# Ledger of designs, part 98: VHH binders against Flagellar brake protein YcgR (ycgR)

Target 1, 263 residues: Flagellar brake protein YcgR (ycgR), of Thauera aminoaromatica (c4kar8)
Amino acid sequence: MAELSTPSPASPAPLDGGRGDELEKFTLRGARQILQLLQDLITHRGLITAHTGGGHSFMTAVLKVDEERGRVVLDPSPDPQANRRALAAPRLTCVTQLDGIRIQFPLVGLGEGQDKGRPALFAPLPAEMLRLQRREFYRLQVPLAHELSCLLKAEDLARKPVEVSARVIDIGAGGVAVVVPTGAAEFVIGGTLPACRLALPDGEPIELDLEVRNLNRQTQRNGTEQLRVGLRFAALPRAADTRIQRYIFKTERALNAKARGGL

## First folded at step 10 (VHH)

Design P144 (from K22 with S31T T50Y; framework vhh_7pa5_2)
Fold by ESMFold2-Fast, scan of step 10:
Structure P144 (fold): chain B 263 residues (1-263), chain A 120 residues (1-120)
Amino acid sequence: as target 1 above (263 residues)
Amino acid sequence: QVQLVESGGGMVQPGGSLRLSCAASGFTFSTYAMSWVRRAPGKGPEWVSYISPLGGSTSYADSVKGRFTISRDNAKNTLYLQMNSLKPEDTALYYCARDLDYWESTFDIWGQGTQVTVSS
């Protein structure tokens, strides 16, 4: 039984990367750059959505780059119909993300075969790859009822280690924003907080390294200051990324259902 | 953290069938190829079967081809090995392994193994 993953709410539609000047500055055409980017997708195990046209797509991955034959080796779909559509298509448009960067590339001349008894789809190396850094990613405003917290491992004014339980106010694919009690710890933009623990409603806390990206001091009604800290996920393990994305997906679906149901 | 747990082994007569399962946790199962590897008494490890991350590519050792079927359920983080027409020579401890390379199997994480014994 073939079971295909449904794309997350963050799954983007393909951009027309060949259309013009506005995307040219983000387009890689150097053979060495293309090979390096494909190898990065292998190393980081990036899943790829391959669009075959007519609204059809399937999930794949780059299994290997065969530099000698000038080819990429792709994981076939467990759905035979998807593979037939892909092989019949004049072009695949492949879309993925690596460390928050959108990557899109065409594959032309798709074939099927095998190496060492392992079936695969093969295509010539793409002549170009689009690499786009998006400044915004979806940020879920965390419902108060979820009581999401992150245990931060930071330093105080005397550079002594402290642990601070911070309330998570929003969360996205690239990080979280938290509120820290005033005076609880010192934060430096660009500094790394190692081995922090993010508590999601389901399961054990996720251990994460977090990079401080921004700081915003807010003065409360009684004159008390609080600090909002923007934190980027550094070196996020794939299992942790999956759990965070599932939480975002489930919560967004629940919020959408409430909005549609008049709740 | 990261673990693989095999189950489904046991004792069976020649010609019988068994289905092994491997439950994966602590990593994004759908992004990794997986393999089954066995170790018979007094022998070194033998690679048995491979499945690609999304399940579209499978391969088998000549010794088991046509008798064994590898499959995966990425929604359940589970790997399977359906073993049919079992022979005494299939007696071994069977391991689930996380497979890093398409051309050359390279394993970084192994399960504890499940024992399969085929005897008259």
Scores: ipSAE 0.520, ipTM 0.843, lowest interface PAE 2.3, mean pLDDT 84

Design P145 (from K22 with S31T T106A; framework vhh_7pa5_2)
Fold by ESMFold2-Fast, scan of step 10:
Structure P145 (fold): chain B 263 residues (1-263), chain A 120 residues (1-120)
Amino acid sequence: as target 1 above (263 residues)
Amino acid sequence: QVQLVESGGGMVQPGGSLRLSCAASGFTFSTYAMSWVRRAPGKGPEWVSTISPLGGSTSYADSVKGRFTISRDNAKNTLYLQMNSLKPEDTALYYCARDLDYWESAFDIWGQGTQVTVSS
């Protein structure tokens, strides 16, 4: 329809071991969690890109989980060469997405055969599965101590320019969520706020164009109303993207180190 | 909503060929296994053929094996049935069906079908 968004194409490329410290916390190893995630792929009919190495891949899907035999049943490729490459590969790296969450898992010991007279590919259940939010959906919960703010250039009810300093609650590659007092400015879903300024702990504020994506009124226990505003980065320059990603990475590592080190 | 529109039927002589098409809309076509089901005059429905979601696995009823070929174009949301060496016994209304479960014989039939008549 006309109201559609134009997101960047999904990247099906496998995530590498250079991100091992970051990816470990998103790795599922429980048998029941793995079975449930595989069943979710079946229920949501998730298409899988299976990488066979050497730059080769093919599209597949989990057709069935055979719990008794401890294996997954995959749709073969209509291309016989792709199936031969898959069977010859020491492992498949399977990549898919559910609700913006990236899912990646290895399959080792791929075989072929028939299930109830139908050709199929079989592999033992994976010992681990990575479940990672897509880059644009990943949100860092901003530590209160960082006092991260964004100066919003908006309009009041009379369409007069107004500047509102909003506290940043979470931040991701695709945008921020902020909190403002109710009535501080008028926000319209789909509206653009030009030349807003995001203040990170290091360096000068970043000038950004922001698009209003969602609005949630929140009433605190003391009766105070706040407006939570979800804002998308409308056009993010490479330098700004680099600074935001650096902040997210550094903060994430510091929080992970603190969690592993104790209190 | 789910729509399946069959086409390509017609009258043909025994030994002739026809290619049936099914245009799918209202669901993510590439994630469903699809089937062809036919109903001859005065008889119940007969399953003809099934193709897996990505097209890597096909199966056929014994009555059509070796003569019919099922295929799909997921980019065009279209299912096909290539019918060769047609026999009078193939005369039927042909429906495409969305499989609810690839391993069970559970089908959604939404279209009006396309008529195939084989006679001299």
Scores: ipSAE 0.186, ipTM 0.671, lowest interface PAE 4.6, mean pLDDT 82

Design P146 (from K22 with Y32W T106R; framework vhh_7pa5_2)
Fold by ESMFold2-Fast, scan of step 10:
Structure P146 (fold): chain B 263 residues (1-263), chain A 120 residues (1-120)
Amino acid sequence: as target 1 above (263 residues)
Amino acid sequence: QVQLVESGGGMVQPGGSLRLSCAASGFTFSSWAMSWVRRAPGKGPEWVSTISPLGGSTSYADSVKGRFTISRDNAKNTLYLQMNSLKPEDTALYYCARDLDYWESRFDIWGQGTQVTVSS
């Protein structure tokens, strides 16, 4: 799934901003902050899912911010019916991600037109943008020196049980990404790997069930093939969750200290 | 790592048709506006056509409007240019490019190009 899965294979549902006073702390209302965030979406070429209501949505992107006219310029859909639904909607709810941070904002008063012969959708600048980082979205890149591994209980091509020691390349509150040699085991997206063992520093390996979420086959510059597997934690005990979080926080602090010292 | 590879050029008579392709790799193709740019012998580069990231917006140089059609297949990371009613003045080396600025026609990453020759 190297580039086909961006954004998520499941259409992201909007967060309830109208009821959610708890989200107020994550809401940007400053004009300069809003302009900077929209410019970041342009610079990083972030794809946006625009929800038009009634379960309908389409993919778009911010092509330009027109500060003089106070509006954003959006890529119209190649599907004329999606554009017609968008123009008829009283409000678009736009959802995207940037570096694991969920971004959501409303657009009201959508119109269509052309700028110098280029068809586009136009909307006034949003008055607010939600910028929300959840612990589940954060991934720590595991330092190679830490030699973190996870013993996976999987199946080979003949459906026979096999145990594979996989190197952990990133870790978050919701799961890990690991690398395995190509052909070591078969993985099926949505499949469960029971009783795997995650080796963290300072204690016994953590026994946990993992769900396969994504697969990415890569060839390194030295010609080595590896399979990158994204795995979700299935219901961690509190003690296991605490150990994982301590490892993440400790490693992050150490990496931040090293980066600041080297500057 | 980033690559753009043009193909589909050739020799054709006036009034003929050609379809150019550009195979993209090493970046998220669907996130970038893409353009076709041509260079005729002894002349500077001329912008031909642009398509937006999702393909909902296209634009063309006045010299090719009504004759050329730009399209993209984001699932295949491929950009196309359908060229109909070709004229001798369409003779050029054709390049595909990533747009650095959708409105200002600023470009990034050029392949080797594909040669189109229109002559009797």
Scores: ipSAE 0.328, ipTM 0.753, lowest interface PAE 3.5, mean pLDDT 83

Design P148 (from K13 with S31T Y32W; framework vhh_7pa5_2)
Fold by ESMFold2-Fast, scan of step 10:
Structure P148 (fold): chain B 263 residues (1-263), chain A 121 residues (1-121)
Amino acid sequence: as target 1 above (263 residues)
Amino acid sequence: QVQLVESGGGMVQPGGSLRLSCAASGFTFSTWAMSWVRRAPGKGPEWVSTISPLGGSTSYADSVKGRFTISRDNAKNTLYLQMNSLKPEDTALYYCARDLDYWESGRFDIWGQGTQVTVSS
């Protein structure tokens, strides 16, 4: 039995829709997450390969996200035939990459128009976007000596706001796992915790939104219960991503040096 | 080093034509909107034309619309301005400029040295 292969982020070929169950964990459906990812493509000037079906594709870019009208504005092809194929297609499959991360999304209802004499292609905002990187599965176990913490902004059982300082037990490019006492706050899988603060060494805490991905209860030997909460980074700024990667790299190197007996 | 180098300017009679070129280096040319901006003697800069990153969309100042055509060759990292039906009022130093945002208000971060266009009889 072969495992699902992760395609190269640089490959323009679309991912198979039959892999939906395996790819669901990498699929963004929140309106704010979709808007932020599209804005990231504009900010980082990501080129997009748009597949129109029948083996045809053309190069485009997001020029604008029109939030009020719920539309993306795309650069037309300088080839009129490519634009005609795109407009005739029932859907476009858009494939791009951002900092080694593969991004794929559908556009349905493509139209052509002008704004202030500027030709453009436009489509309704996608309902979903795939963001796929295998490095999101890599998890560094955080040494206890580092005392890494995340201040969670959540609700208690009475739905009153509560702040919980949670110990970070593992960290990866895609998120953290934290431990909280059972009953300290209520967590719902798929729920967002806004404006949480991740404390990393050598700088100010990183303010970010966290999405609850999993919950696991565990009982300690002394009979006390802890809740392990898996949290995904939502709309992570590039500077924050860089700081997290740097922490992971430095810690891994230090652990490897210690394991070798300080050679 | 990021740089833009214009060429193709010169002296031409009213009604004549010139083709300006701009050679770009030091950045991924195909991901940036590009503009032509001119400065007539004793006047401030005037935006002339902008082209989208892939070249599928163009925009022109009213004063040049129908006479000038902006284009780009992303494989050659080169921007062009084809100028037809030139008028004395088109006399200016023409700059190639890198545009931060094609769709919003124009903001330019990198400029070339300029190429002189003189339209006179």
Scores: ipSAE 0.608, ipTM 0.855, lowest interface PAE 1.7, mean pLDDT 84

Design P15 (from K4 with T31N; framework vhh_7pa5_2)
Fold by ESMFold2-Fast, scan of step 10:
Structure P15 (fold): chain B 263 residues (1-263), chain A 121 residues (1-121)
Amino acid sequence: as target 1 above (263 residues)
Amino acid sequence: QVQLVESGGGMVQPGGSLRLSCAASGFTFSNYAMSWVRRAPGKGPEWVSTISPLGGSTSYADSVKGRFTISRDNAKNTLYLQMNSLKPEDTALYYCARDLDYWDSGTFDIWGQGTQVTVSS
């Protein structure tokens, strides 16, 4: 029998279903797109963690897409108990990762049988598949032309309130990096900056509490010193998260289109 | 980099048993279906058995069904073939092969050196 000693770190726990609206932009529902993604899993030999509920899961793989019968063919577990659990489950939540892209999809109506004498698990093609870059580690380099800024509410050396308009140089799901002139304000790693205002191109500035995570002193060609400040979003509201993700997505698509030589 | 090394062959009398092993290295073993293929003296290659990437599905040539059992240990990167009720007709060089297509088995890109199985009195 085949045995994996520990779950693959490339196949984390399923994403929260309560985020349905914000995950919609990453969800594939076109039949051809779903078929292509499943074929990509076969071609790249992606291992899948199938969650059966109650904290149980097993490793599987897509062996074949049977377009004629509208189903996927999955590798059964060598553990008979895992297969019984899967067949009893009302749905499987399948999670995998290809080239840094998280892929998640449901399978409903799992059955067992044989094709040309080969035992397999069968399920109807999923109606949807989530395809998502690993957001927590992705940092978009902000184009200089966007002139993105964040108004920081900080303190000077005398602990007096000061407001500093900082240029945003990169942005991700968890925070931003900004640049300020050296001496503009005092920053302490782990300190909180309340009610800062992040200005995105569309709409009102987003009011955020930011935590200082890192500091890096830089010297420019003209001898001017700048401080690069890494800031974490604290308790980010869903609406703000959605606007930030939308900006990142739109900007990334525009940059990718330019890199490929145009529309 | 990619290597398959068979072992466990030998001489047995009809009705005897042998267990073949194949040690894989240089690739992610659990991502591939694996097959056993044999070549009898003066004959072309004959597919014997295939096992799916995670080991949940197996298939066998009609000539060996009920007598041979294919299995794998993905933690040890090892493929096995348990051969029971051996017949003189099973005499062949047995190859471990990496299978690119489980459903249309017969598309192999990497082969071992083979291990000799001789069944005679």
Scores: ipSAE 0.382, ipTM 0.791, lowest interface PAE 3.0, mean pLDDT 83

Design P16 (from K4 with T31V; framework vhh_7pa5_2)
Fold by ESMFold2-Fast, scan of step 10:
Structure P16 (fold): chain B 263 residues (1-263), chain A 121 residues (1-121)
Amino acid sequence: as target 1 above (263 residues)
Amino acid sequence: QVQLVESGGGMVQPGGSLRLSCAASGFTFSVYAMSWVRRAPGKGPEWVSTISPLGGSTSYADSVKGRFTISRDNAKNTLYLQMNSLKPEDTALYYCARDLDYWDSGTFDIWGQGTQVTVSS
């Protein structure tokens, strides 16, 4: 007899249910889009971690999308207890990745049976699927209450070093957008700002190099001019990347909790 | 280098048992269905058994149902066929094959070299 395999590498936990409102923009609801994404999981042979609740999960894969019967065909677990747990669950939360993109979807009404003599698990097509874009394209709008700032090291119009405290208005894995008063410093697209300091709420400022990607002059209703500057993280140490990602996820969860509570 | 290497064949008396193994390398074994196919002398290939990528679904030819058990160890990249109650009619070269389409067609693209099973007194 073959010995049981070691469990697959830990898959990320399902995304917080409270993130539903913020994740709406990443949620696919078109029947054709859902069918195509499930078919992509088959063609790329994506393994799925199916969460059955209570901290339990098992590995599966989509074996077929049965468009005529409106269902997916899933590989059962070789562990009969995992299959019994899945069949008893009111909902499966399925988590997978395709080319580094996180995909998550619910399955409700799981059953078992066979087609062409081959046992399988069957579930109706999901009504929605979450497909998160690559991290670099996601931008968190920073709450004003966080007073998030970045101390920019730049040059003034006379090419003398200046430090400008800029308000961070959005942040992602690849960079930040900041607002500065017009004339506070000179910015050149493609230019590098070395040793800037990003202040996150929990901990010491992060020192990092920023590359100027875009500039947009804004005039407020009271006539005040400001400059919006898009900045790319030119070189980001792993520890800094971890802190920024933690801030983004923590803030997303807090904003979702606020939205759910009607606050 | 994508390859399948079978082992475990040999000579056995009727009613005996053999365990075939197939070592896979050069591809992600756990995402493919795998099959055993045999060829008796002077005859065409006969499908014997298939196992799904994660091992939760198996199927067997009627001629071997209840006697053979297919299994896999994805951590070891190994496919197995446990053969019990062997009959002279089971005498054949047994091939391990990679199955591209477990559900619909059972299309094979990679084959091993085969391992000989001979059941005789």
Scores: ipSAE 0.585, ipTM 0.847, lowest interface PAE 1.7, mean pLDDT 84

Design P17 (from K4 with T31I; framework vhh_7pa5_2)
Fold by ESMFold2-Fast, scan of step 10:
Structure P17 (fold): chain B 263 residues (1-263), chain A 121 residues (1-121)
Amino acid sequence: as target 1 above (263 residues)
Amino acid sequence: QVQLVESGGGMVQPGGSLRLSCAASGFTFSIYAMSWVRRAPGKGPEWVSTISPLGGSTSYADSVKGRFTISRDNAKNTLYLQMNSLKPEDTALYYCARDLDYWDSGTFDIWGQGTQVTVSS
């Protein structure tokens, strides 16, 4: 009955705090690296989604990096309530993307004021910034002709085991997105689906654990409702990773050849 | 192809009001600061007002502060300038301009054709 907001598949949601250890290799802590990345956000005009907690967020941008005062200058929201929520928050979690690279960083000690008569939000430079390589977020749109499927081991509304064969609509190094009919199973963000089976064209299905990362309800033109489920690969073995990467590479090469008209 | 098209200019008496619009196309409007710049007959360009990419920060020339209001609608790719309490000194061709650096509002790369505002009794 209660309808949830349908987030865009491209919505920049913060990464799970429980993955701190595996994100360490992607975390920048050098002052010059942080300054350079913030300057890249200015140069490329990267829009930032700033999460203030409690499901609230607003759009902002870095307007200037003030190296002498050790702070960033941010565009305030035109919504005064969003600015008040941001100023009251103990921390902003800022999420953006440059050239397919996901960037996430905290801002603590947000204030408001003016610089040369211009209203702005100010925060100390972040002590760390997460910069995830393009590879981690690249997604191949799976051709319909490939009929790629994943057998999900999930639960119904009564928490009884159910198996759902889901169509894979995109695939990357970090996971897959699948579509299932509404009501086929119950999914909880952060929940684990153990021993699922991903069927690639060649070879035995890959048995793997999947974590539910996002949910998006979709209505097709014919009125059919479906649920898009974003799933992360948990503890992917090297052999499985190699097979997935090979499929992605081979399919991209074929699609690029087709786009150029082939021979 | 990048383009800015101004409209809403005209002739008004002192104390009157006008609302200028600028329609942007061919670029991602929401990631750029936008400015209004005017040129009076026989004078060089004078910066009037700037608005930040998301619209949360605005700035004005001292000569128009309290009388003019800049705003934007990023969903419609449109910039506005509401001009109240107009004076003869506000007579000028008004240009919409794309601002490359909000913090240095003197750096513009794309301009519209301008819309004429004439304030006379």
Scores: ipSAE 0.485, ipTM 0.827, lowest interface PAE 2.4, mean pLDDT 84

Design P18 (from K4 with T31L; framework vhh_7pa5_2)
Fold by ESMFold2-Fast, scan of step 10:
Structure P18 (fold): chain B 263 residues (1-263), chain A 121 residues (1-121)
Amino acid sequence: as target 1 above (263 residues)
Amino acid sequence: QVQLVESGGGMVQPGGSLRLSCAASGFTFSLYAMSWVRRAPGKGPEWVSTISPLGGSTSYADSVKGRFTISRDNAKNTLYLQMNSLKPEDTALYYCARDLDYWDSGTFDIWGQGTQVTVSS
């Protein structure tokens, strides 16, 4: 029986456990939400990379959620060695993707058995699952040489319109982070900035509605104070989405090629 | 273009062996359980065997258990059925089928054209 269970070289690594405080807001603990998410993995046929520790992992999938017995049924590896490692591990860290969403969850108490003559791996339902939008997670650090800017249409303290040219420091499919001088404008988390203009290296500026997601005051090494503003793309036309994704891919590839000495 | 194409059928004597292959195209093969189903002359379809999406779990009809082995090569998008100790009762047209529900085998949406297996003296 020839079947490789070796994880792909591009298997996604688990998110750093030391970032638990940062990831808490993306963690689901409701039993109904956990059951629904596991069922979504079955319905959409999500492949799972299960990390067993020591750099080892294998590919699996949820075959069934047994709500009555409080367990998940997993596809065993066709490689018996991978199954032995999984059963010996105190914990599996399962990582998968569904519709652009990164999902990560632990499984503890893995066992093996059969149901109706079908071999399977069984584990109790996880008590928590991380649900993180992949598009929101991945951000390209914008090279300073690209001089990307976004013209923000905001308001001052007196609610009067002001335009602020902000430097774009990172960009993802879901938004940008920009820096502005402290006091240049008033930003309110959840507020919308209409008709802002994002300038990419090629083509005309992209007109976008941006939603303020976070604010962080920073002091630079030279003593200059600045405000870092996280902004979400509100309504993004398909053409604009395509241009932003193309910029990200091209820039990432160029940076990777330079890091590898031109490969 | 979703397609399943079987091959490897033929005529063998009782006690002989055959290996069937099924080449899949037009979908992500590794996401689906796959099954072999046969139809003997004058009879309805009989489920033979199923393999899970990643190949770690298999199941067999009682009539073939211990004689047949199902396997898959997800890198080649190919399903196999190794048939040993063949009996005249195994004479049938063998179909490869995409199985939408591994746990409750029998929900098929894509079928191949079939390959004929004839076991006779």
Scores: ipSAE 0.584, ipTM 0.852, lowest interface PAE 1.8, mean pLDDT 84

Design P19 (from K4 with T31D; framework vhh_7pa5_2)
Fold by ESMFold2-Fast, scan of step 10:
Structure P19 (fold): chain B 263 residues (1-263), chain A 121 residues (1-121)
Amino acid sequence: as target 1 above (263 residues)
Amino acid sequence: QVQLVESGGGMVQPGGSLRLSCAASGFTFSDYAMSWVRRAPGKGPEWVSTISPLGGSTSYADSVKGRFTISRDNAKNTLYLQMNSLKPEDTALYYCARDLDYWDSGTFDIWGQGTQVTVSS
């Protein structure tokens, strides 16, 4: 029921902590799905960070999937010590991305060998692969000309209710990032801001509940300080989700058209 | 623009050494296995060596094993071929090639212009 805090799709770090039940909806366990995803990594030449534990990792890639023997073939490290650590590890945690989608999977029973004089690392096919969908993590940078805003219902430094109009700097299917002047309100990571109002172009403001996920303080060129607040959509009605995704799609198309036609 | 540019060829005496380089641009170099392929006068192309995308695995033609070493520097987008104990039969135009499949190597889609190696007794 609670949303899991995860690294961005581009982050090489493995998911740390969290519960397996929270990631179940993103986990592939079908043999054909796993084979297809591994083949997609080969076709798109996805670089993999393989974590061997103890703070150690190395770069690898899937070179081949041997369906008959139920094995994946990995590019060994040019560093012999990295290969020794990998072979000694009880498991590898492999992290990669494909077209902005985060992919993570375990490999157990790593071995080494050769075929036709070509050394490689071999492992049984993973029983599961985590595939975190792009839509949860993609963020559109909001054009300044759109003047997109969100009216936040928060508390001031004295814990009194306050309304803050915040500028939306990025937006995705899962949330928004906003900027507020430092001191305008107090935000607590994990706190809920109820009945906030997101003002999109073309239509009535969307009323929604937001959860504070992260805070970052930034000093502007003029010496003023701003707080960047990352906010998750706590409960998003289908109609609101459709409007947000339509805005993202339209804005991306307009930006792409501008880049091609006018730069 | 996708390009491969070889350099380092020249004339050497038998038993000499040369180091070939291949500068890659216009694509993510570390995504691809890379190969050296040579063409001797009046002969067809002969595969010489291949290196995996991250450099952990290498393979060589029997004629060059123990004498040639393939390597890559992914930070510099550069492929190398260190050629030692050169023989007159190593005389050829040497090409850098992008290899689409390290495991079943031999499908090349991008080639350099080649660099000439001449071993004269």
Scores: ipSAE 0.152, ipTM 0.646, lowest interface PAE 6.0, mean pLDDT 83

